# VH-VL binders against p42126: the designs that were tried, part 34

Target 1, 258 residues: p42126
Amino acid sequence: QRVLVEPDAGAGVAVMKFKNPPVNSLSLEFLTELVISLEKLENDKSFRGVILTSDRPGVFSAGLDLTEMCGRSPAHYAGYWKAVQELWLRLYQSNLVLVSAINGACPAGGCLVALTCDYRILADNPRYCIGLNETQLGIIAPFWLKDTLENTIGHRAAERALQLGLLFPPAEALQVGIVDQVVPEEQVQSTALSAIAQWMAIPDHARQLTKAMMRKATASRLVTQRDADVQNFVSFISKDSIQKSLQMYLERLKEEKG
Short names: E, the ipSAE of ESMFold2; O, the ipSAE of OpenDDE; V2, 0.75 times the mean of E and O plus 0.25 times the DockQ between their complexes.

## First folded at step 15 (VH-VL; framework fv_bebtelovimab)

Design u1 (at its last look DockQ between E and O 0.83; V2 from the best seeds 0.00; counts 0 for: pae E 4.6 > 2)
Fold by OpenDDE, look of step 15:
Structure u1 (fold): chain C 258 residues (1-258), chain A 123 residues (1-123), chain B 109 residues (1-109)
Amino acid sequence: as target 1 above (258 residues)
Amino acid sequence: QITLKESGPTLVKPTQTLTLTCTFSGFSLSTTGVGVGWLRQPPGKALEWLALIYWRDDKRYSPSLKSRLTISKDTSKNQVVLKMTNIDPVDTATYYCAHRGYKYGFWPYFDYWGQGTLVTVSS
Amino acid sequence: QSALTQPASVSGSPGQSITISCTGTSSDVGGYNYVSWYQQHPGKAPKLMIFEVSDRPSGISNRFSGSKSGNTASLTISGLQAEDEADYYCSSYTSSTYVFGGGTKLTVL
């Protein structure tokens, strides 16, 4: 429902399309479907690669679902964050080749998903920005997400990007290295198919072990500190000031769209 | 509240196909994240997972028994059916269907169980 | 695929605390927090007691607690009561597969 999987077993590739209206926010239901869909593909020997893309026009993913983080119980916040952690862990450690075909805006949680992939292709549209803009909202990125960005664009660039909460348009995104290619919007999918083919040309065993080697430090750290990370999130999100801010923001969104 | 109940033959002959039906209430297999699983337990032995079916008709099978198992659902009837082919006396067990709940996203646990039905395989 | 390892039996007196271990591998118990514990009384269906290593479903006594270290998960039952006498199974989920331990018979003396 929220995740469309288009398999091409002959090619060994599946396309996962995000279809969670209106803006592919990472709700609990969406997170669940993503994990289950990915797990299915991982356990099917017919597939070696997955392309992640959006079925919603103009947006890859708007990020975390603010309604999951506002006006709820601490238990709900904890559960939601665990679900976010789970998605990240599953994507980041996937033995499949993951390629993001970013055909829309990709902020915050959307960028999180994209950063877990092995390769990122962004549509050349100035309206499509990618980045972690948490700080602009008074929120800090968790360490595992910080590490993910750092591992992608380097320490200095990540430090700047995170502190300033930068959202990169295509040209800058490519320059800083947060995406690997920028192509015309109509070429995003075909480029992703070509890219994933290149990755799948590598022996799986060697590729997978290398990937694991590169990513195990961050992944293991989260696994070890999973509960602490959840507690930190709950403590933060439960603050009265944060809740008020979120509520106000949600109300504004309703007014603008309603 | 959630309830599940297994039904089917309690005595089957070797080489036959065992068909078990799980009828449930209190939840729907159209709900995101929800699944129904089948497990079994030979007398005096440990639990063994057999199969799972999700709300999207996505299916999972025990690797060792996959070739013999078929799980299906009828959402409108709140039923899940398990078929096991080429039954053998070693398959004598209490068979359970169980609810795989939805909680805080991905939640692979069986929180509600049927009472189980003993299936004896004998010639 | 391979079963998780549990002690065949444990025993304790009323009021005592007992611990049941469940040992897997880095691919299951050690790799994920999808560890659960089930209680089964004779002739009854299993009952979920612990999930996510240490979380309790609603209605489960706080006398039941779970933990994990390395590839070994543990179920601790404090303030042991006669009603706790049952079989206990640990379970781990990995790679779309559920694996169970051999079960532990808990006797309350």
Scores: ipSAE 0.662, ipTM 0.869, lowest interface PAE 1.0, mean pLDDT 94
Fold by ESMFold2, look of step 15:
Structure u1 (fold): chain C 258 residues (1-258), chain A 123 residues (1-123), chain B 109 residues (1-109)
Amino acid sequence: as target 1 above (258 residues)
Amino acid sequence: QITLKESGPTLVKPTQTLTLTCTFSGFSLSTTGVGVGWLRQPPGKALEWLALIYWRDDKRYSPSLKSRLTISKDTSKNQVVLKMTNIDPVDTATYYCAHRGYKYGFWPYFDYWGQGTLVTVSS
Amino acid sequence: QSALTQPASVSGSPGQSITISCTGTSSDVGGYNYVSWYQQHPGKAPKLMIFEVSDRPSGISNRFSGSKSGNTASLTISGLQAEDEADYYCSSYTSSTYVFGGGTKLTVL
């Protein structure tokens, strides 16, 4: 079980905890569990909102799972990227109120997940940084992730952050606007409950239509270009230089874990 | 090789509960993202989806039939069971179970089907 | 319930190309790419021919192709053969629900 869902149907809220050891990497299995769990909550009218958080100490999510992107067939890379796109589309367009309770480090694909939410709360711990640091790994963020960041923090801040691969510690994350609130670690969960209650005070129909209107253009851009985006990813990740770099990183990670 | 086979009564009286069993091989319901669905086809009519069960017991039901359907599984026997209550002559159909699942993500399509079993409702 | 509209029948001669339409709404066929096509010969179970609007499972002939424009999905069979004579169903998935079209009987003349 990589996703733990703790429902409170009386409050209309569920807590979705990431439980994919060691660092909540977005493996294909984890992506699959996230989408199916989210769909179940979306189709149960007793739920109006979801809090996304981590069950792993110190990490919200470390991002994309490099084992899915190295030493595999082109068909595997295509399937993996479709799964990443699917998670983003489902979260970004969800009719539920989504609040991220970021109780750990949140780089790259973890930040992708957080950016889809309606509200982001980051624990006040200098080790917990958030951002899209793909360029520091020689990887270009896909256009729809660049769009998501740009929509959140504005064009100039996004272009600087993406080109430099910036990770923001809590004070800077609040200043740039990549998170909405920074609180002591012990208050992250209670603050998320307060925030989601504020959002749910708005009538569901009007809130959901407004969100859909605001997000339609960005989501539609991926939907209409989905196959091309998959082929761009497969072409990029299949390059020998990229595969060698990924293999080197995986060997270092294996030594650190074992 | 993925195979599925439906079993259960072929004649059922109105108001009874219909119980159908899907016995499968060549895959595991423990695999993330994998599911087994039930569908039916009245004679000469279109296919209709009934229910789906996933690898971790997540379940989905057709909205129009939800109150009458229960889907469950027995992983030790490689079986999925569908129960339909309060059977009526309109429920006469060929019932299929089908494999759903490409373990590489969300893949809502039925790629392998059982041969089907005709269930006739009569008094 | 059936929410997808297909023609009741279509016919063609061997070697021709034919197209079967499947019309839904902006909330299913138009709004999502979870469109699939199934072939069913008499007395047999359905067989998945196309998924995700246009993708073919392994082992499906490239004579079968799928596309979508607006709220209408299309299955095209090129180089029509006698064995293609069957019933064809489109399906769409949305909101945890599968919906099927009424089916199209393809007759090869």
Scores: ipSAE 0.362, ipTM 0.749, lowest interface PAE 4.6, mean pLDDT 90
ESMFold2 (binder alone), look of step 15: mean pLDDT 91; pTM 0.935

Design u2 (at its last look DockQ between E and O 0.03; V2 from the best seeds 0.00; counts 0 for: pae E 6.0 > 2, placed apart)
Fold by ESMFold2, look of step 15:
Structure u2 (fold): chain C 258 residues (1-258), chain A 123 residues (1-123), chain B 109 residues (1-109)
Amino acid sequence: as target 1 above (258 residues)
Amino acid sequence: QITLKESGPTLVKPTQTLTLTCTFSGFSLSTTGVGVGWLRQPPGKALEWLALIYWYDDKRYSPSLKSRLTISKDTSKNQVVLKMTNIDPVDTATYYCAHRGYKYGFWPYFDYWGQGTLVTVSS
Amino acid sequence: QSALTQPASVSGSPGQSITISCTGTSSDVGGYNYVSWYQQHPGKAPKLMIFEVSDRPSGISNRFSGSKSGNTASLTISGLQAEDEADYYCSSYTSSTYVFGGGTKLTVL
C-alpha cells in the first residue's frame, strides 16, 4: 500500500500520507493509488477536505519516477505521462479542500502535487526546498505545469524559476509565494488542520463552484491538448541524448546518500 | 490470456437473493490497478453498470442499486461474487463480469468481458 | 438514468465511413477523457473498441477511430465491412460510476 489514508470523518477531514519508499517518487503504481484514493474520498460525503503529507522522513515527494522515463518503450512513456496528467487533473479539479502539509523536500513532481492544493504549508527546515527543477535535468516543464506555477507566483518569478530550475528554501518559498505558510516542523499538521477548517467554513457549493470557475481555463487547456502533450513528451524523452542523460543522473542518485 | 466466465442460477423467483460468480484466469486481483466489474443488459436494452471491486478490496456500487448489491472476491480462487437482494421481474437481464485495468495506471474501462449469463426472474 | 445520447441507428454501404455520436455534459464527456466505445454483435458480449476518447486496444483495427469536440464524443468507422454491423455503446466514467449511452444499431447495406 503506497498511500495511507487516516480518516477523521467526524471532522470531515482525511490525512493522505505518501508511503512509497524510499522517497515517494511518483511511480506508475503510486500515481494509480493516489488517484483511486482521492476518488474514494471525493465520493464520500463525510469528507470535505484532505491534507496531503508524507510518511517518509525528510521528503514530501522527490517527484517523477525517472525509472519510468528511462530505458522503456514509447508506449510505456505515453502511459506514464497520461498517469501524471491524470493525477494533476484530478487534484487540480477536486471538489475537496486540499491542503499540502509539506514535511520534507518537495522538488519537481512533488511541487506539482503541492501546487494543485488550495493551501501549502512548508516545514521550516533549510533542507526542505520546493520548486520545479526539471530544467536542471534537461527536461522542460509541460505547459500546464508552467501555467500552474505562473498562476501561483506570477509570470516574472515563474519565468526565472523555471529557466534556472530553482528550488526555494522555506523563507524564499514564502517570499515568492510558492507556499502560503512556513511553520516549525512540529506545527505543520496542526496548522494544516486549522487552514482546512477556514476553507470548510465556507458553504461547500459556493466554494466548489468558485474554485472550478477560477481553474477552468488552465484545466481546459490540458483537456483539449492532452494527446498532443503526451506525444510531445514521448518524442522528447525518447531522444538518445535525453535517455543517456537520465541514465547518468539515475546512477549518480544511487551513489549519493539521501 | 484474460478470460472471465459467469455462473449462477438462470431462473429465480421475485424477492430472492441472486448470487452470481465470476471465475477468471490470465490475471490476478492482487495486481496493482486491477479490478473486476459487474454489468447487466436487460433484453433489447442498454448496458447498465452494477458494481466494481479493486485489487485492494475497495468497492464501488451503482448509486441506484447500492442498497441491494454486495460484491466480494476470493483472490486465491480467482473469483468475484455479486449478490443482489429482493429480486424483481425488472431485474431480468444478461449479467456480465468484466476486467478493468488496461496496463498500470487509472484506466476506467472494461477491456475483457465474460460471455454473459441470462437470469430470468419469474413473474 | 443515462446521461449519454446516441442516435438509435446509423447505416452505410461497404467501403464508406460512418460516424456515431455520443453527447454528454461538461461534467463527463466535456470535462474528462474517460470515454470508451463498445461493439456488441447479437448474442455476444461487448468488446472494447476505443478507450480514453481515441485510443485503440491492441488488436483493434485502425478503421475504428475516436474523437471528441466539446460535450460530444464520436466513433468513426472507415472502410465499412459487413462484420461491422453491430450495436455500439459509448460510456463515460465520473464520480466512481459508469454511464452508458442507449446504443446505436449500425446497419451495413
Scores: ipSAE 0.222, ipTM 0.697, lowest interface PAE 6.0, mean pLDDT 89
Fold by OpenDDE, look of step 15:
Structure u2 (fold): chain C 258 residues (1-258), chain A 123 residues (1-123), chain B 109 residues (1-109)
Amino acid sequence: as target 1 above (258 residues)
Amino acid sequence: QITLKESGPTLVKPTQTLTLTCTFSGFSLSTTGVGVGWLRQPPGKALEWLALIYWYDDKRYSPSLKSRLTISKDTSKNQVVLKMTNIDPVDTATYYCAHRGYKYGFWPYFDYWGQGTLVTVSS
Amino acid sequence: QSALTQPASVSGSPGQSITISCTGTSSDVGGYNYVSWYQQHPGKAPKLMIFEVSDRPSGISNRFSGSKSGNTASLTISGLQAEDEADYYCSSYTSSTYVFGGGTKLTVL
């Protein structure tokens, strides 16, 4: 319901559309549904590639659901973060070719999802920015997300981007390398289909092993330190100062939306 | 001033369930980052970790003993309870509860210990 | 559960420096800095002496120091004193599990 899967078995590709109103925030339910959907596709031999895109106008994903991280029990925070870890691990280590067709704003958790993909296409709309802006909210990115960004755009660029919490418009996103192509909005889907075909032209075994080799270090580190990472998150997010900040931010959002 | 004290039977028969209680003061298990663990040490042997419970009620167990262990907490009483089923003479040991604090982020160390209680398993 | 490897015993004279080794694997000691050392006198509870490979809790003498190279962590006690005679255990945390060494008995001659 929150994830629409449009399969094209003949082409060996499925399109996963995010449909979690209003802005595809990564709620616990949405995270779970994403993982389940991906797992189903991975277990179906008829599929070799998946395109991730949004069914919500103007937004790919607004990121993590702040309501999941504010005013709840530490146990809830732990459960939520475990779900985030799980999504990242599943996407990052997927044997499927993953292509993000980014047809809307893509901050924070949205960018997390996009960064796990093998290839990223962003619509050329100045309102559609992509990046990790956690620091602007007083939040730090976990090491595995930091590594993911670093592996994508390089150490120096990642260091700057993370510290400043930068959101890149299409031109800058392409320049820094956080996305691979910028195309007119109406061409995003077709470009994604062309791109994924190129990736699927490579022998699966060789591609998959190479991908695993490239991503093994970061993925293994999270797996080994999964508990520590959860505890760090819970400890951080549970701080009174952080909770107050989040609450204030949420209240402000409510006021702005009416 | 952090203190911990183990209590429970000092003599248990084989196949029975051992229940130990850790009563602590000077800290709360509702405090973010805090955990309480159980460890044991057979006479003249090395330390062995058994279980850990966190402030948010998450639990960890020794892989080899997981099926026999249950750890729980009563925050209001400042108590942590460890239950071990199907006790055997090989489980004869001094049992410790210990505080796991929070420092500098993730901090998986036991900085305060109870004095331990010797549990002897015998027919 | 695999234990970390320590020498069974070490000895030294007052004023000397001794080192106790703790050998693990790349999945524990070698992989992370969650290495700690505990001192235990006879009939007493263990006492945390070193954490994070080389950090000392408050109140711990600077005679105690820790280091790590590869898969081996080391505890060094300088200016050995009679009161240092005890059992020493290394520990490592990994994958939500605590692992201890077999312990080393330090004798002050």
Scores: ipSAE 0.150, ipTM 0.678, lowest interface PAE 1.7, mean pLDDT 93
ESMFold2 (binder alone), look of step 15: mean pLDDT 91; pTM 0.931

Design u3 (at its last look DockQ between E and O 0.83; V2 from the best seeds 0.00; counts 0 for: pae E 5.6 > 2)
Fold by ESMFold2, look of step 15:
Structure u3 (fold): chain C 258 residues (1-258), chain A 123 residues (1-123), chain B 109 residues (1-109)
Amino acid sequence: as target 1 above (258 residues)
Amino acid sequence: QITLKESGPTLVKPTQTLTLTCTFSGFSLSTIGVGVGWLRQPPGKALEWLALIYWNDDKRYSPSLKSRLTISKDTSKNQVVLKMTNIDPVDTATYYCAHRGYKYGFWPYFDYWGQGTLVTVSS
Amino acid sequence: QSALTQPASVSGSPGQSITISCTGTSSDVGGYNYVSWYQQHPGKAPKLMIFEVSDRPSGISNRFSGSKSGNTASLTISGLQAEDEADYYCSSYTSSTYVFGGGTKLTVL
């Protein structure tokens, strides 16, 4: 099981811990478990909020699983990208209060997950950076992820961060606004519980409708362009040069991991 | 070849508990993304979804019937069981079990159906 | 809240094209692409004809096509044949819930 859900129905909160060794890469299996776990919590009226955090030391999520994007059929790439889109859509539009308790490194697809949340708390460790560094890897962030970053830190900061592939250490992450709080690592969980309590003090219906109103335009852009976005990804990832680069990177990772 | 078959009583008295078994072949309920759902269709009326069980034992129920429904699985026997308590004549329907297949990780469509079993509730 | 609305019946002659509508809301058909269509002949189980608004399962004739505009999904059957005479149901999946339309009886004249 790659998603550990620890419910506290009395508090109206569940903790969703990422448990996809070694680095919580967003594999097809992990993406699927995240979506159905979120759906289960959304349909249980005893829960009003979810804390997203990691069960893996030092990493929140390393991002997309490169093994899903290399040496596979175009149909597999299409299915994988649809699963990535699905997770983002479900998290971004969730009626639950979502708080990310970022207790580790949070690059690329990890930042994708964090940016969907209502509130982000980052551990104060200079090795725990957050950001969308796709351009440093020769990859363009999808438009809906660019939109999400822009909505969070503003157009100018997002424009610069995406072009340069910036990863923000904690102080800079707080300053630019990509996270809402930075706290000592041992306080991340308790801070997330306190943050959820503040959000839950707001009447659920009004809060949920307000969030839906604010996010509808961004979400709808992906929904109406979903197939085109999939075809763009499949076309890009299928290029021989990209596949060769991914294969070389995966072989290097395999040698380092044993 | 994916196949599903419903079994259980064809005549049930009001207030009893209806137990229906779905026996299937051609897939495993241990496979990531796979689920089995139950639906029903009263004579001459539309389809109505009842319940769903996933490979990881997560369960979903129709909100209007949740208090009366229990779904479970026995992966080693290739079976899914639906129980519905406090049966009433309005529950007379053809009951179907259906496979919910993996195609793109999250694929919420019923692609293979059993032949159905008519359950009649009479006093 | 919001039933999926289908016409009660539609008819057409062999060789013609017909369209069956399925109207929901911005919270289901309009907001998500989890729309599917099922064909059901009398006394038989439903059969999945279209998923994800417009995709066909393997083995389904390309005479069947699906589309969506706003809150309305459509099933179009071209080159109508006697075998197409059946009931057709649309369905929308939202978060953990399946909702079906009331069904449309297609009569081939």
Scores: ipSAE 0.143, ipTM 0.662, lowest interface PAE 5.6, mean pLDDT 90
Fold by OpenDDE, look of step 15:
Structure u3 (fold): chain C 258 residues (1-258), chain A 123 residues (1-123), chain B 109 residues (1-109)
Amino acid sequence: as target 1 above (258 residues)
Amino acid sequence: QITLKESGPTLVKPTQTLTLTCTFSGFSLSTIGVGVGWLRQPPGKALEWLALIYWNDDKRYSPSLKSRLTISKDTSKNQVVLKMTNIDPVDTATYYCAHRGYKYGFWPYFDYWGQGTLVTVSS
Amino acid sequence: QSALTQPASVSGSPGQSITISCTGTSSDVGGYNYVSWYQQHPGKAPKLMIFEVSDRPSGISNRFSGSKSGNTASLTISGLQAEDEADYYCSSYTSSTYVFGGGTKLTVL
């Protein structure tokens, strides 16, 4: 329901569309559906590639669901973060070719999803920015997300981007290398199909092993430190000052919608 | 509280199709992330997973038995059905249905089990 | 999928601590933390004792603990009691498949 999967077994590709209104926030339910959907595709030998895209106009994913991180029990926070870790681990280590067709805004958790992919295509719309803006909210990115960005755009660029909490419009996103292509909005899907075909032309075994080599350090580190990372998150998010800030922000959002 | 109960024939003949029904309470298969699985255990042997059905009707099967298995659900009746074709004496086992909950977004564990039903395959 | 490897049997005296090992591969036990342990008394259904390598469901005694190193998961039962005598199965989830160990018979002497 929140994830629409459009399979093309003949082409060996599936399109996974995010449909979690209003803005594809990564709620616990949405995270669950994403992981299960991905797992199904990974287990089906008919598929070799997946395109991730949004079914919601103007937004790829707004990121983490703040309602999951505010006014809840520590146990809930822990569970939620584990779900986030799980999604990242599954996407980052997927043997499938993953291509993000980013047809909307892609901040924070949305960018997390995009960064796990092998290839990223962003619609050329100045309203569509991509990046990790956690620091602007007084939040630090976890090490595994930091590593993911660093592995994508390099250490110096990642250092700057993370510290400043930068959201890149299409031109800058392409320049810094956080996305691989910028194309007209109407060409995003077709470009993704072409791109994924190129990746699938490579022998799977060689590609997959190479990908594993490139990503195993960060992935393994999270696996071994999963609980510690959860504890860090819980400790942080449970702070009174943070909870107050989140509450205020949520209230503001309600006012704007109302 | 969550409860599950297996029902079906306790004696089947070779080559027949075994149909087992799991009737459950305390949870709904409309809940996101929830699943119901089937497992079996031959007398004196280890557990073996057979199939799983999710709330969204997504299905998983044991690779070795996939061709013989069909799992389905009726959410309104709180029932899950397992069909196994071409039954053989080697399929003699206690069959369990079990609840697969959801906790951390992805939680692949069976936290509640039925008491199981012994199915004997004999001519 | 190949079964996980467990010792066929272990034994201990009341009050002792015993450990049951479960060995898989880098693709299952070593790759993810989807390791669980089930206790099964004779004629009864399995009971989930440990999930996610080391987490306990509500109501499970803290005498039961789990750990993992490399491709081997371990179940430790401290303060062994007579009621702990049962079969124990480890399980791992990977690639949409559940794999179980061969089971370990725990005898309390």
Scores: ipSAE 0.532, ipTM 0.830, lowest interface PAE 1.5, mean pLDDT 94
ESMFold2 (binder alone), look of step 15: mean pLDDT 92; pTM 0.940

